VH-VL binders against q9nrl2r1430to1533. Designs and how they scored, part 30

Target 1, 104 residues: q9nrl2r1430to1533
Amino acid sequence: GGVHELSAFEQLVVELVRHDDSWPFLKLVSKIQVPDYYDIIKKPIALNIIREKVNKCEYKLASEFIDDIELMFSNCFEYNPRNTSEAKAGTRLQAFFHIQAQKL

## First folded at step 2 (VH-VL)

Design p33 (framework fv_pamlectabart)
Fold by ESMFold2-Fast, scan of step 2:
Structure p33 (fold): chain C 104 residues (1-104), chain A 123 residues (1-123), chain B 107 residues (1-107)
Amino acid sequence: as target 1 above (104 residues)
Amino acid sequence: EVQLVESGGGLVQPGGSLRLSCAASGFTFSRYWISWVRQAPGKGLVWVGEINSDGSSTNYAPSLKDKFTISRDNAKNTLYLQMNSLRAEDTAVYYCAKQWGSYKYSHYGMDVWGQGTLVTVSS
Amino acid sequence: EIVMTQSPATLSVSPGERATLSCKASQSVSSYVAWYQQKPGQAPRALIYDASNRATGIPARFSGSGSGTEFTLTISSLQSEDFAVYYCQQYSDYPLTFGAGTKLELK
């Protein structure tokens, strides 16, 4: 039989999910708790959506995967003031992502 | 009319302390981040620091964080800048400036500025 | 820190002409740039936010453009009241930083 290995995209998403600063990004922002989020953010995305796309083989190029991750961070910085715990977590997680993305 | 008015500037000797005030009117003060910006005579604008809507968080220019403290009293619609260990290079007009967006928005440019208050540090 | 470099330091123009002012960031600031006008003895006045959005009450002759590291403020059909110092500012990262200013003066 053959050997199965996790894709590079799946491995990177798992590393992001496991990071201490992933909490603002694990799932879509609640419309009930944060109703104005969807008035400001036109293309909402989160790690659970990105992981689902990876598992369904919807990313044809590494650039498409990277674009979705960068959109997630861009949305965070667009909505959240710079000195919020969300924006600070986003800054640290984005730096971590840039280092890990060198493996792609 | 949305307005900010600074006060408390004046002549201070080197090593002295001074507290500036900024009185807000015409908007819901408790919803906005406010910055302090200074300008030395004939020079450009230099960001001093900022405070969030409820006063629980502040950010400062790295060179100033150990000597300047920003606070606010939302019940009085007033912002403060406590300045300690003043030196000649702290001589400037000090402006308070409201950030463009409310607490939940990402607009951090400054849309409303006070007239400024002059602080002169001299013997 | 992110350094904002404005050029030229002084721009001499006549009323009715177009003025183009440049602002360059030492690293990408996306579109998180504001422009301010300051006249002698006065507080700065907000002109542009998010690189291209005009502030309330600012005349249409003022326009901003750019993203990333290169930004431009354009004033079409200069009026006498437009002679002032103009500052760009980034709010992409701490500390917030301003350019040194461009002085727009009568030729």
Scores: ipSAE 0.000, ipTM 0.565, lowest interface PAE 14.3, mean pLDDT 86

Design p34 (framework fv_pamlectabart)
Fold by ESMFold2-Fast, scan of step 2:
Structure p34 (fold): chain C 104 residues (1-104), chain A 122 residues (1-122), chain B 107 residues (1-107)
Amino acid sequence: as target 1 above (104 residues)
Amino acid sequence: EVQLVESGGGLVQPGGSLRLSCAASGFTFSRYWISWVRQAPGKGLVWVGEINSDGSSTNYAPSLKDKFTISRDNAKNTLYLQMNSLRAEDTAVYYCARPYKGSYYLGHFDYWGQGTLVTVSS
Amino acid sequence: EIVMTQSPATLSVSPGERATLSCKASQSVSSYVAWYQQKPGQAPRALIYDASNRATGIPARFSGSGSGTEFTLTISSLQSEDFAVYYCQQYSDYPLTFGAGTKLELK
């Protein structure tokens, strides 16, 4: 889409970033401190990268934006066991995202 | 009981060199990364650098990379810090510290040694 | 580098009171923050890790909270042995960095 659609992406990313459960997703997992992350996760992504892509108008369709957000959650659940604080935060933030994304 | 014991500190003149040791016991030393952290008298903690389990990789604070070298001898359960071109501002207690090692990440320093004092003065 | 800013530099409190210590990161460190206690002449002792988890053997009166850039260490019902310097540390990105410390002193 258009300017309206891009503004909606910006608003949604801001809402995700400010959410209490965004902390595992704000920045890429450190390759230096967690090197095995990149052996398991082949397409790493985080909210700062998604926000930058939104600001550079790199998403042409809502589906592309939604795919990147869903990839971020998929990576979280692939790497982190269900009982971790990261996985629990991811579950709550993903539910919040699904409610907001229905309005895109 | 997990123990880390530093040694090798002392008085050194500016421009001099010194090698510190950290003797580990009570855990499988060869499975842990270990860091060096220093603290100038009356000041805060400053991370110096770290070495991985097998000694093949090291990371340093950018300001210290060219003057300090970390190594280890897993057969002796001992960590080393080689310090060259020492200046007065390198005066500090030097600690070795063990980062928590989960299956997926390196964490906080769960155990610390007692420290060894290095004094650089003329 | 990520700068960790602790406030206040000194906090004067009495036994039995609650102390709240602040630590702010110059950029997001997620939950990768630890708190250490250091008494004169002693090595630092881990109190809190991953922002809110108590280290082994640490009394329940110590609690941590926060995420992203703002972190807090709370000590409820201060005891005489709690007067020490407290440091926060991030282990999210290299170089690993510590705050300058908050000295907890008797009022």
Scores: ipSAE 0.000, ipTM 0.562, lowest interface PAE 14.9, mean pLDDT 87

Design p35 (framework fv_pamlectabart)
Fold by ESMFold2-Fast, scan of step 2:
Structure p35 (fold): chain C 104 residues (1-104), chain A 122 residues (1-122), chain B 107 residues (1-107)
Amino acid sequence: as target 1 above (104 residues)
Amino acid sequence: EVQLVESGGGLVQPGGSLRLSCAASGFTFSRYWISWVRQAPGKGLVWVGEINSDGSSTNYAPSLKDKFTISRDNAKNTLYLQMNSLRAEDTAVYYCATKYYSGFRGTYFDLWGQGTLVTVSS
Amino acid sequence: EIVMTQSPATLSVSPGERATLSCKASQSVSSYVAWYQQKPGQAPRALIYDASNRATGIPARFSGSGSGTEFTLTISSLQSEDFAVYYCQQYSDYPLTFGAGTKLELK
């Protein structure tokens, strides 16, 4: 094998995953452990799913990638009250994302 | 210091009742799902049940659901286990343990108390 | 319920050796497995979660692997403080279940 440059989307997803505030977003919420989550959240998504879509070249436009990341944050704020650690982490990570997404 | 401290254990007669408490300090108690886990002398760990962050939902091990009730008082940072109709097989150290679900970090037991011993004997 | 089976029940090893502990689920638990260490008279201590992630403060010599039904905890260079009982636990489905434990003892 050879060395390949990471796509802009892959680079950004890696930066999000490595961020200290990514913990609420790394994987899908378990329906067994949090059964009411899927009654409230109709389009669940997480960073592992977004990264898989990037690796499979499923994003044709930067807007599609940005929409999935924003859906992830929207889900967080819809389910989690503003005073929770999840909502606070989401607020900080979303701000970081908005700065990095300017490069797309 | 972040800690959980169980209390209320002791000797109880078969058929008796006992209420255990778990006092939390050093973290925002109301954000966490908390479980009770027991361990009979010389045996392994057995999950008893859990309660969600606001106390509106509980889950129990099927064999224990008819005799144990979990509740919490977020204003007092305290978790409770009400145990009724106790039998010799309920003799165990009872631990409270936190798991944090409402984020995607995982659902393992990240913080444990030291445990309180319940002995059911005549 | 999902049954977690740990093997061996007891593993006799010397300091500096590598220990490998097995945990098998009766049905797929994806990666929803944690490992705990317990010393006599003490509460369990979380070591690994989501099959392979080290909990906060856990030394690098502890590593976890596996997915589906087969999981492994590896301690790469045993220290004297590592002689304890180790439990695996699944959190894929209710009720939450633990294995019966593997005791690491000094050879």
Scores: ipSAE 0.000, ipTM 0.571, lowest interface PAE 13.4, mean pLDDT 86

Design p36 (framework fv_pamlectabart)
Fold by ESMFold2-Fast, scan of step 2:
Structure p36 (fold): chain C 104 residues (1-104), chain A 122 residues (1-122), chain B 107 residues (1-107)
Amino acid sequence: as target 1 above (104 residues)
Amino acid sequence: EVQLVESGGGLVQPGGSLRLSCAASGFTFDDYWISWVRQAPGKGLVWVGEINPDSSYINYAPSLKDKFTISRDNAKNTLYLQMNSLRAEDTAVYYCARESRGLYSGDYFDYWGQGTLVTVSS
Amino acid sequence: EIVMTQSPATLSVSPGERATLSCKASQSVGSYVAWYQQKPGQAPRALIYGASTRATGIPARFSGSGSGTEFTLTISSLQSEDFAVYYCQQYHNYPYTFGAGTKLELK
């Protein structure tokens, strides 16, 4: 999107990265540490990839940015059983994101 | 250096209560989840529970949920374990342990305190 | 809950030998397995996390491998200070669970 939208996306990504529950989402899941991840998750994404897309002006609409963040959470809940630390972090971070996304 | 120091252990009668403390230093305490882990004499390690940085999420081992309460005071860099309705099987060394935060590391326990012994006996 | 089964319960070895310790999970835990060393009267010390990554300060003779349900800790060229109890732990699912430990003792 525009200059104002790009700044808003950058600010929100920075807030997500700084959040205590961002640790499962900062970078792509390691294939070495989690070998079966890429067999289950067909569209992997992480906050570093989303931030790169923001910086390259790849998001034309706020909805496209929101869709990528939601894909990240969807992947988390699809791969990780509900009673895991990753799934719990994802639940809390997603709730924080929904509050912040209302400003977009 | 990262340090965790447990205190408050001792002899307590069955049915009694005790509060353990874990004093943290050498790192930003309010950036980390911290766990309690116990070990009965001559036995293995058993996870008790964990607490997130702002105390909004506290998770317990299902068998211990009704008798133990975890809390923290970030201003004092201190973690607490309130133990109620203690029984002989709760006799153990109680450790506080810091959970890692790194990508690719998950929630393993990267630093441990030396533990404090709780003995439940008549 | 996920049960972690370690074998053998006790392994008798001599300095300079290689020790191989097994840890099996009752269901897949991915690579979310850590190994800890504990000496009598001391707190556990982290050795390995993510099944195969050495923790800070851990010497190269310690190595971990495995994924899913089968995990191994290998100690090459055993030194006298390596005689201790070793625990594996899964941190994939709540509650976090540990194996019962393998005691490494002098032959």
Scores: ipSAE 0.005, ipTM 0.577, lowest interface PAE 12.7, mean pLDDT 86

Design p37 (framework fv_pamlectabart)
Fold by ESMFold2-Fast, scan of step 2:
Structure p37 (fold): chain C 104 residues (1-104), chain A 123 residues (1-123), chain B 107 residues (1-107)
Amino acid sequence: as target 1 above (104 residues)
Amino acid sequence: EVQLVESGGGLVQPGGSLRLSCAASGFTFDDYWISWVRQAPGKGLVWVGEINPDSSYINYAPSLKDKFTISRDNAKNTLYLQMNSLRAEDTAVYYCAKDTGYLKGSYEAFDIWGQGTLVTVSS
Amino acid sequence: EIVMTQSPATLSVSPGERATLSCKASQSVGSYVAWYQQKPGQAPRALIYGASTRATGIPARFSGSGSGTEFTLTISSLQSEDFAVYYCQQYHNYPYTFGAGTKLELK
């Protein structure tokens, strides 16, 4: 808890958003373009939703923030075959996140 | 010419260990995911596991995850499979196979295979 | 795990004939299916990926089709070198799984 932790979450989300591999994660998946996504993925999430939660002080613990980021990656790997550009971007961005999360 | 060459197979007793190697040449090794695939005598192909270019992501077939460890040394252009607690059912030809590159939008599967190395687990 | 079922187990054909090999997935794998050819004592050789794209150097007589759960490999005019075992593979979900193979043999 506290202001310090919330500032750290905001900084990390901004770093993820600015990363070259963030493009599959910036916004929720389009139901029009990917109609079966929401039949497979039960808890959809994206960086814009996580950032909104940070700004509204909805994360009380670092573990809650980390869980939402990991859910985002888990959804990516569950829906997207590993030979897709989305899965490859997810793999790289998750590795970057794990390094940065050590500072939380 | 793109090539993969496996080595390290042989006869081992049950409970033994082996380390297989796969030497890559003719392509930028650290741009590609590489898999291990095995084939028991007279049987079909069974995926063992895979490793990404920087070793940050390694996946295994669930039945084999406690027995096998995949690693790679990009400076040596070599992939490894550490095999422990071997049983008769692990007898197979072990292939390494070049998978997808570290490139966007790829739908490629295993495009290049080595010739395989035979592992025989027998008393 | 996704089960890949190949049929027939063995197909007896003559050179010049058309061969059609079936591969069915227990659940949808999109277009993430590859086909491999294997001759006795040799490594598998990539034929098709993405259900329908020929791998580099593969002759035009080999064609793949299908999506979702049903996939077909067709060899339009069999050559003597085509008698081999053919495997399909899904790479949509972990673990990647192969069919049990279809053996193409001389009639």
Scores: ipSAE 0.006, ipTM 0.573, lowest interface PAE 13.7, mean pLDDT 85

Design p38 (framework fv_pamlectabart)
Fold by ESMFold2-Fast, scan of step 2:
Structure p38 (fold): chain C 104 residues (1-104), chain A 124 residues (1-124), chain B 107 residues (1-107)
Amino acid sequence: as target 1 above (104 residues)
Amino acid sequence: EVQLVESGGGLVQPGGSLRLSCAASGFTFDDYWISWVRQAPGKGLVWVGEINPDSSYINYAPSLKDKFTISRDNAKNTLYLQMNSLRAEDTAVYYCARGSEYRFGDTYYYMDVWGQGTLVTVSS
Amino acid sequence: EIVMTQSPATLSVSPGERATLSCKASQSVGSYVAWYQQKPGQAPRALIYGASTRATGIPARFSGSGSGTEFTLTISSLQSEDFAVYYCQQYHNYPYTFGAGTKLELK
């Protein structure tokens, strides 16, 4: 949880948001548009929530930040069949994240 | 229609302070990130910093963070740049520029609308 | 910080010719590159964003291309009003950085 680590989390979240495959992850899934989502996904999360937590200094350890990002991908793969655009985007973005996270 | 107008530039002694203003009109000011960008006479563009709609998040060029402060007053449709501890190398035209998304949901913004700039000269 | 390198520094061309301006990033910036035109005594004007998308009101003779580290601005069939300085900018990483500019001048 140092100053340098918090700055690194913010840079990484920004890089994820800007990635072409971030569109399924930018905001929480709408209950109006997808009513059954919250019946299946017990711990919803999205990049805007993760970024807010970074800005409020809520991550004490790099592992906590990484866990939230991984939860986001896990939720994607749990709800969306593997042949969907969402799951394919998640697979590519997760691979990108794993490369960038090596720097943490 | 959509306009940004800078003011507050002038001659300042080294070590002095100055506050620049940028008045916005023709758009919903509190929907946009706004940047400050400077340009020394005959030189290129240098990004100073940016501020989000509600002022909860402000980004600065690292070399300028300790001497410059960006703020905004949404009720007045005005952006500010407070400049402290000015040196000769801060002599430049200072522009405000509106941030626009490359695509929906982006967190980084290109500058789609620019003001005409205000000249700051730091000299004894 | 990411360094943006523009070449050439000055390009001498005649009206009706094609101008090709280069911009190179010291590390990958994806497609998060914008191009700006600046005439003497005037503010910069946005031409291209997202490496290849024309800004509103920009003539079709302006086109951008590239991704990653290599970017190009092309002006086909140059008009007299196109003689200006052109800057590329990356907005992928903080701090945002600009190239030093390419001056397009009459031959």
Scores: ipSAE 0.000, ipTM 0.571, lowest interface PAE 15.2, mean pLDDT 86

Design p39 (framework fv_pamlectabart)
Fold by ESMFold2-Fast, scan of step 2:
Structure p39 (fold): chain C 104 residues (1-104), chain A 123 residues (1-123), chain B 107 residues (1-107)
Amino acid sequence: as target 1 above (104 residues)
Amino acid sequence: EVQLVESGGGLVQPGGSLRLSCAASGFTFDDYWISWVRQAPGKGLVWVGEINPDSSYINYAPSLKDKFTISRDNAKNTLYLQMNSLRAEDTAVYYCARDPYSGTKIYGEFDYWGQGTLVTVSS
Amino acid sequence: EIVMTQSPATLSVSPGERATLSCKASQSVGSYVAWYQQKPGQAPRALIYGASTRATGIPARFSGSGSGTEFTLTISSLQSEDFAVYYCQQYHNYPYTFGAGTKLELK
């Protein structure tokens, strides 16, 4: 993609970060504070990483950007039981993402 | 007792370089993200950047990304800020601050701060 | 970037009174706001995070409230040690941004 796609990706990441349910996704889970996380999750990712990739023009296609966001949600649901505040936040934020992603 | 102690500040000429250090004690340094924050005389606090426990992720304020490099040496319990091509506008007290963010539970962004080290860029 | 605006710039109050400090974000930051206290010659001290949660060791007279764009720090029954500069900070978006501070002065 080009400048147009970069603007769209940046805007969407900003909207996700600003969402009240973004808190589990802002930064990577601490390996030292939560060491079992990385035994379960083999491809960790977070919104700060995705935003940096957007700013460095590392996404060639919208599908690659969408795949990273979906990986982030997939990791949340794999690690966190469905009744946790993390999983509930992930469910709401993912629904919001799916609505916004229709613009991509 | 948790302590963060900055050092390396001083007077430097425009175009010069300086490396600041932040020595941590009283906690497991390797468990925490740490940020650099600066405050120019008479101005507000400005976030410079942050680094995660294993140095795999380093984020910078967009306006400062090309000037500063953040690193850490966990064996020495020390955080660094390498500053290059310094200008008068970089004159500030530089603080290091601990971020207890774990990813699964949000904590305060900066629960402990160092005393700061003054960098003056002047000819 | 998100601009944090604190008001008033200075607040003159007497010991035993209640102080209310305002912090406004230029766009919604949810509840991702922290408050800090800074005294001359001392490091900043964390008071509140998540808009309303007191940091460890902070006296109950300090309370925070608000969400979205409007936030308040309240200090009930002011003590002599509370006269300091107070800063708010958002940590919702990069870059993290701070207000310019409110100075609490003895009347």
Scores: ipSAE 0.007, ipTM 0.621, lowest interface PAE 9.3, mean pLDDT 86

Design p4 (framework fv_pamlectabart)
Fold by ESMFold2-Fast, scan of step 2:
Order: structure tokens, then sequence, then C-alpha cells
Structure p4 (fold): chain C 104 residues (1-104), chain A 125 residues (1-125), chain B 107 residues (1-107)
């Protein structure tokens, strides 16, 4: 009971999820829709996985949280050619993340 | 007469900061993506980052994004690289280079067609 | 990130010979590969982009080929001024990445 506030990590993940450019990042890439994804990407991650880690208090340092978000973007840019809608969404969302991460 | 000229390099102490400039002439600077590329002594080329015409998109090499900031002033035809928290491994010649794609066009066939002469940054005590 | 692997690291050749330089990408980069020449103390010079398109002013003895993951730069009749380091670069995915270079040196 009492007054409950979301952690800084929880608030940032919620802002990322609500962003218009979050669509490539909401859930893990489907193996049936993108069969070669897991041959190329060795450490898959998505916002729903990061949210679960935040909820379970698995991030002890801000750097650990930031590393997982950056891994998500790195995977996007490695798999998706730079001229794709996925890569362009990733570039915009990453810029938004860097601004928001200043509060961590 | 397309030309890029870098300046602002020099000797800096570890932990210090420098701002590099790249002055453009002979073309419509405001219509081009421009990249920064560095090269450590005796080593290969390493892409630092790029900036689009209106500064709405700036892409960095992942290892450098937290210490380097790219900006441009189209009224002055000048590109900048702000370098903070410099370490010995940042010692390199820094080049600016024009991307062979301009103004609102999506072109997949582009390399860096015009390069400046480079400016040397030495990080040492 | 996409890794570009150049081979050999050093190639010793004589003027008039044919030089063939290899560049391999860790995953497909389509035809979005450029080649650059760099001489000691100088800025890089663009040679090829789109894997096979010669840059303006580049002599016909330079040719590029390949797509996907394997790319080749060929110099058909090596001239004395061609002894330099050659870099391949992919611009298909962010971040842009260069190979470590192949040094052409006089035999």
Amino acid sequence: as target 1 above (104 residues)
Amino acid sequence: EVQLVESGGGLVQPGGSLRLSCAASGFTFSSYWISWVRQAPGKGLVWVGEINPDSSTINYAPSLKDKFTISRDNAKNTLYLQMNSLRAEDTAVYYCARVDTYGGLYKSDYGMDVWGQGTLVTVSS
Amino acid sequence: EIVMTQSPATLSVSPGERATLSCKASQSVSSNVAWYQQKPGQAPRALIYGASTRATGIPARFSGSGSGTEFTLTISSLQSEDFAVYYCQQYNNWPLTFGAGTKLELK
C-alpha cells in the first residue's frame, strides 16, 4: 500500500513503448516471418523482454539497462538495411532514447 | 572546386576536449550528408558518424556516441565534431567527407566522394 | 555490426601485373560497397562505389565486382603510382564499416 511511483527505468520503457517508432521493437522477431534473423542476430532482445527484467528488478545499474536498450538498436541496424522503415524507425527512437536517458 | 578543409586539431591532455571544424566550399553544403572518419597512426579507417542536411538525423559509431557530438551550421557552410573525455586511443587524423548523395534523395549507391586533408588530434601527456 | 574482411593484408606485385584484392562481408550488403585508395600522408581517394561503378576520373584499369558477401577490386595493369593501401567499405547497414585494408607493395 501507500503511494507508489514507477522507477526511472519503468518510466523510460513506458515512454519508448508509447513512441510511434517503437513498432519494430515491441516483441521478439518472429522466426516464421523472418527465418534468417536468428542466424545473424546472436543476442535477440525486445522492449517486452526489457520490461520483464525491469519488473523483476534485474537491473542493478543504469549502465546494464542502457546496454540492453543499445543492444536492441544494434541488432536492428545489423539486420535491417539502412534504407528500410525498420532502420529509420530505430534511428529516430534511439535519438529519443538518448535524450530521455539523460535523466538516469 | 568542391573542397572540404578540417581544422582545430592539436595536442590535448587525456580527459580534455576539442572541437574540430570542417569548412565546405564549391558546393551546396546544406544539401549533403557529411561524415566524420578517423585514422589512428599506421591504422585503418574508422567511421565516426554522419549528419543529414537539416540536422534531424545524426548517426554515430556505437562506441563513440557518448563522447562525440556532430553538428553543422549551414549558414556558415561548416561541420563540427565536439570531442569530450579524450583518451590516448582517440589519437588520429580526423577527416570530413561528403556523401555522394544529396538533398532529399534516397540513393543506395553512395561512397564518400570528396575528402578533406584531415586534421591531427594527439592525446598525450 | 557488419565486419568487412580484406585479404591478403599485404600483396607484393610488380608493375604491369594484375592485382586482385578481396573483400568479404559478414552478411549480405547487396551491392552497397565502396573502394578507396590511400597513399602515405594523403587523404583517401574514392575509386569505386555500388560495388562496380568507377568514380569520376578513375582510370579504366580499376574495376570492381561482386554482390552479397564477396567483392573484388582488380587492377588490370599495375602502374607505379598504384602502390598504396586499399580499403573496402559497406554502406548497407549502420554503422558504416571499413575493412582493415590491403597494402600493395613493390615486389
Scores: ipSAE 0.012, ipTM 0.691, lowest interface PAE 9.2, mean pLDDT 87

Design p40 (framework fv_pamlectabart)
Fold by ESMFold2-Fast, scan of step 2:
Structure p40 (fold): chain C 104 residues (1-104), chain A 120 residues (1-120), chain B 107 residues (1-107)
Amino acid sequence: as target 1 above (104 residues)
Amino acid sequence: EVQLVESGGGLVQPGGSLRLSCAASGFTFDDYWISWVRQAPGKGLVWVGEINPDSSYINYAPSLKDKFTISRDNAKNTLYLQMNSLRAEDTAVYYCAREYTGGRYSLDYWGQGTLVTVSS
Amino acid sequence: EIVMTQSPATLSVSPGERATLSCKASQSVGSYVAWYQQKPGQAPRALIYGASTRATGIPARFSGSGSGTEFTLTISSLQSEDFAVYYCQQYHNYPYTFGAGTKLELK
């Protein structure tokens, strides 16, 4: 049409950002606040990085976009014990993502 | 410069239908979720529902989802609220409001409202 | 649904005084609370989001605090234009819910 429309990837990232449980995922984990994070997590990623990649048209396939979102959750569960607020938020947000990703 | 202008309110008979419009200007309409909020005369604010940029997600207050339908036409920069089976308790000023998502959520810009009166 | 309870219903104060408005959630809402100001015949105006972040253009005399179930809006030195109704809103759970409002009126 005559008006710019958001891509499916951009829309889904916006939905994730708006979710109550997005707070651990909005930006990269701080090396200052969490010094051992980057010793454990070799491929850090966050929603702001994923959104940048969407805006620059770096995802050729839906699978590439899904892989980056899943990497974000995988990093969360690898670093954070299951009983932490971060891991609980990640569990709920990942379930939400799986429902939304059905449209991709 | 951001503006939301509601229209379509008026007097309607019980059991009747009405469609409200919200015309947006001064921002990229298709980048934002938009909410409908209503306020009965002398009462507080009640959230009606919201719609995402591409209309794939529409969330409603549970008490209203069977009688109200939210839609949008991005080519016209316009949001709609279709209201069916109206009753006296639906009498209210209806506002559209833009959702800020650049940090934590809020309804950052509101229209002036349009009054819907359900009466014989 | 989460019930938001505001107190007092009406607060009578004079210009220059400090006003403290309370908002309580029936369940924890984290920091997902916004505050709005509404003057007679006007649409609401956003004041605070995320419990404590001031919206663009809102004077520094307005501040928000709280988390979980207890939230406060403070106006440090009331101006004549501040006499209005103030609403809190949670956006933690659907449906989003508002408190019934606190009316600030002249003593």
Scores: ipSAE 0.005, ipTM 0.569, lowest interface PAE 15.7, mean pLDDT 85

Design p41 (framework fv_pamlectabart)
Fold by ESMFold2-Fast, scan of step 2:
Structure p41 (fold): chain C 104 residues (1-104), chain A 125 residues (1-125), chain B 107 residues (1-107)
Amino acid sequence: as target 1 above (104 residues)
Amino acid sequence: EVQLVESGGGLVQPGGSLRLSCAASGFTFDDYWISWVRQAPGKGLVWVGEINPDSSYINYAPSLKDKFTISRDNAKNTLYLQMNSLRAEDTAVYYCARVTEGYYKSGLSDAFDIWGQGTLVTVSS
Amino acid sequence: EIVMTQSPATLSVSPGERATLSCKASQSVGSYVAWYQQKPGQAPRALIYGASTRATGIPARFSGSGSGTEFTLTISSLQSEDFAVYYCQQYHNYPYTFGAGTKLELK
């Protein structure tokens, strides 16, 4: 149920935020620092937005929550070449997420 | 002008509690993440924690999360730090500091652009 | 937690000289480094963020460089008001951490 699911989503987001590899994902990418990002990425998202959606009860199903997290990783891999620190952090954090998401 | 003003510091005995306030003016308070940072006399800066605009996201230094609670009242443009079970090691000037960018901005710009003057907390008997 | 190591602890220089302050992270922090200036009895003042972007109102003689684990704050042509303690900070990972500071003093 609903309440149990929201508690699980909040706990998982907290675990992601605390992970050493969360740094590329904490907040939206800056247009000033990375001016071409929004030309390439059409659906930007970050952990702060996902956590806000969890707290506002905007996820009705676990699949919707998982889709937003996966979109975040997909954006990372689309914008960042695989040899970058961002892409390497994303790869490790995504693996961690897949293990933790089994609890959902 | 943009200002942050801390208050509530003073002398408290070990094991006591204290609540600090940080009053904001000159900007839209509820657009910004705000942090608490402390500095023991003659020592360096130590990050305490941060809170997002709507209080849905609060991060703490792991060593302080069981003692300190950060909250905010956007209607009053005020940030709070509740401090419990205080020890001599908590003696410091406590600053509130605004994150450089507004809501939904880049993490790369998340430095502390505006600082208050600080309020001194002394834990002693 | 990421440890930020500043060197030297104290740097003695004369007005008009160049000062170079170093900051080393125990692991990569990308460009998520800020520099702050603090004078006795005062709150810290933001100088640099994103490793190299000057904060509003900061004179051009202050510049930041570096990425990954090695960062530098350079003050060209030192002025008397620049003698202060300088702190670097990483905001790449939680908890955010500061270096112990470099005290810039008159030679």
Scores: ipSAE 0.006, ipTM 0.584, lowest interface PAE 12.7, mean pLDDT 86

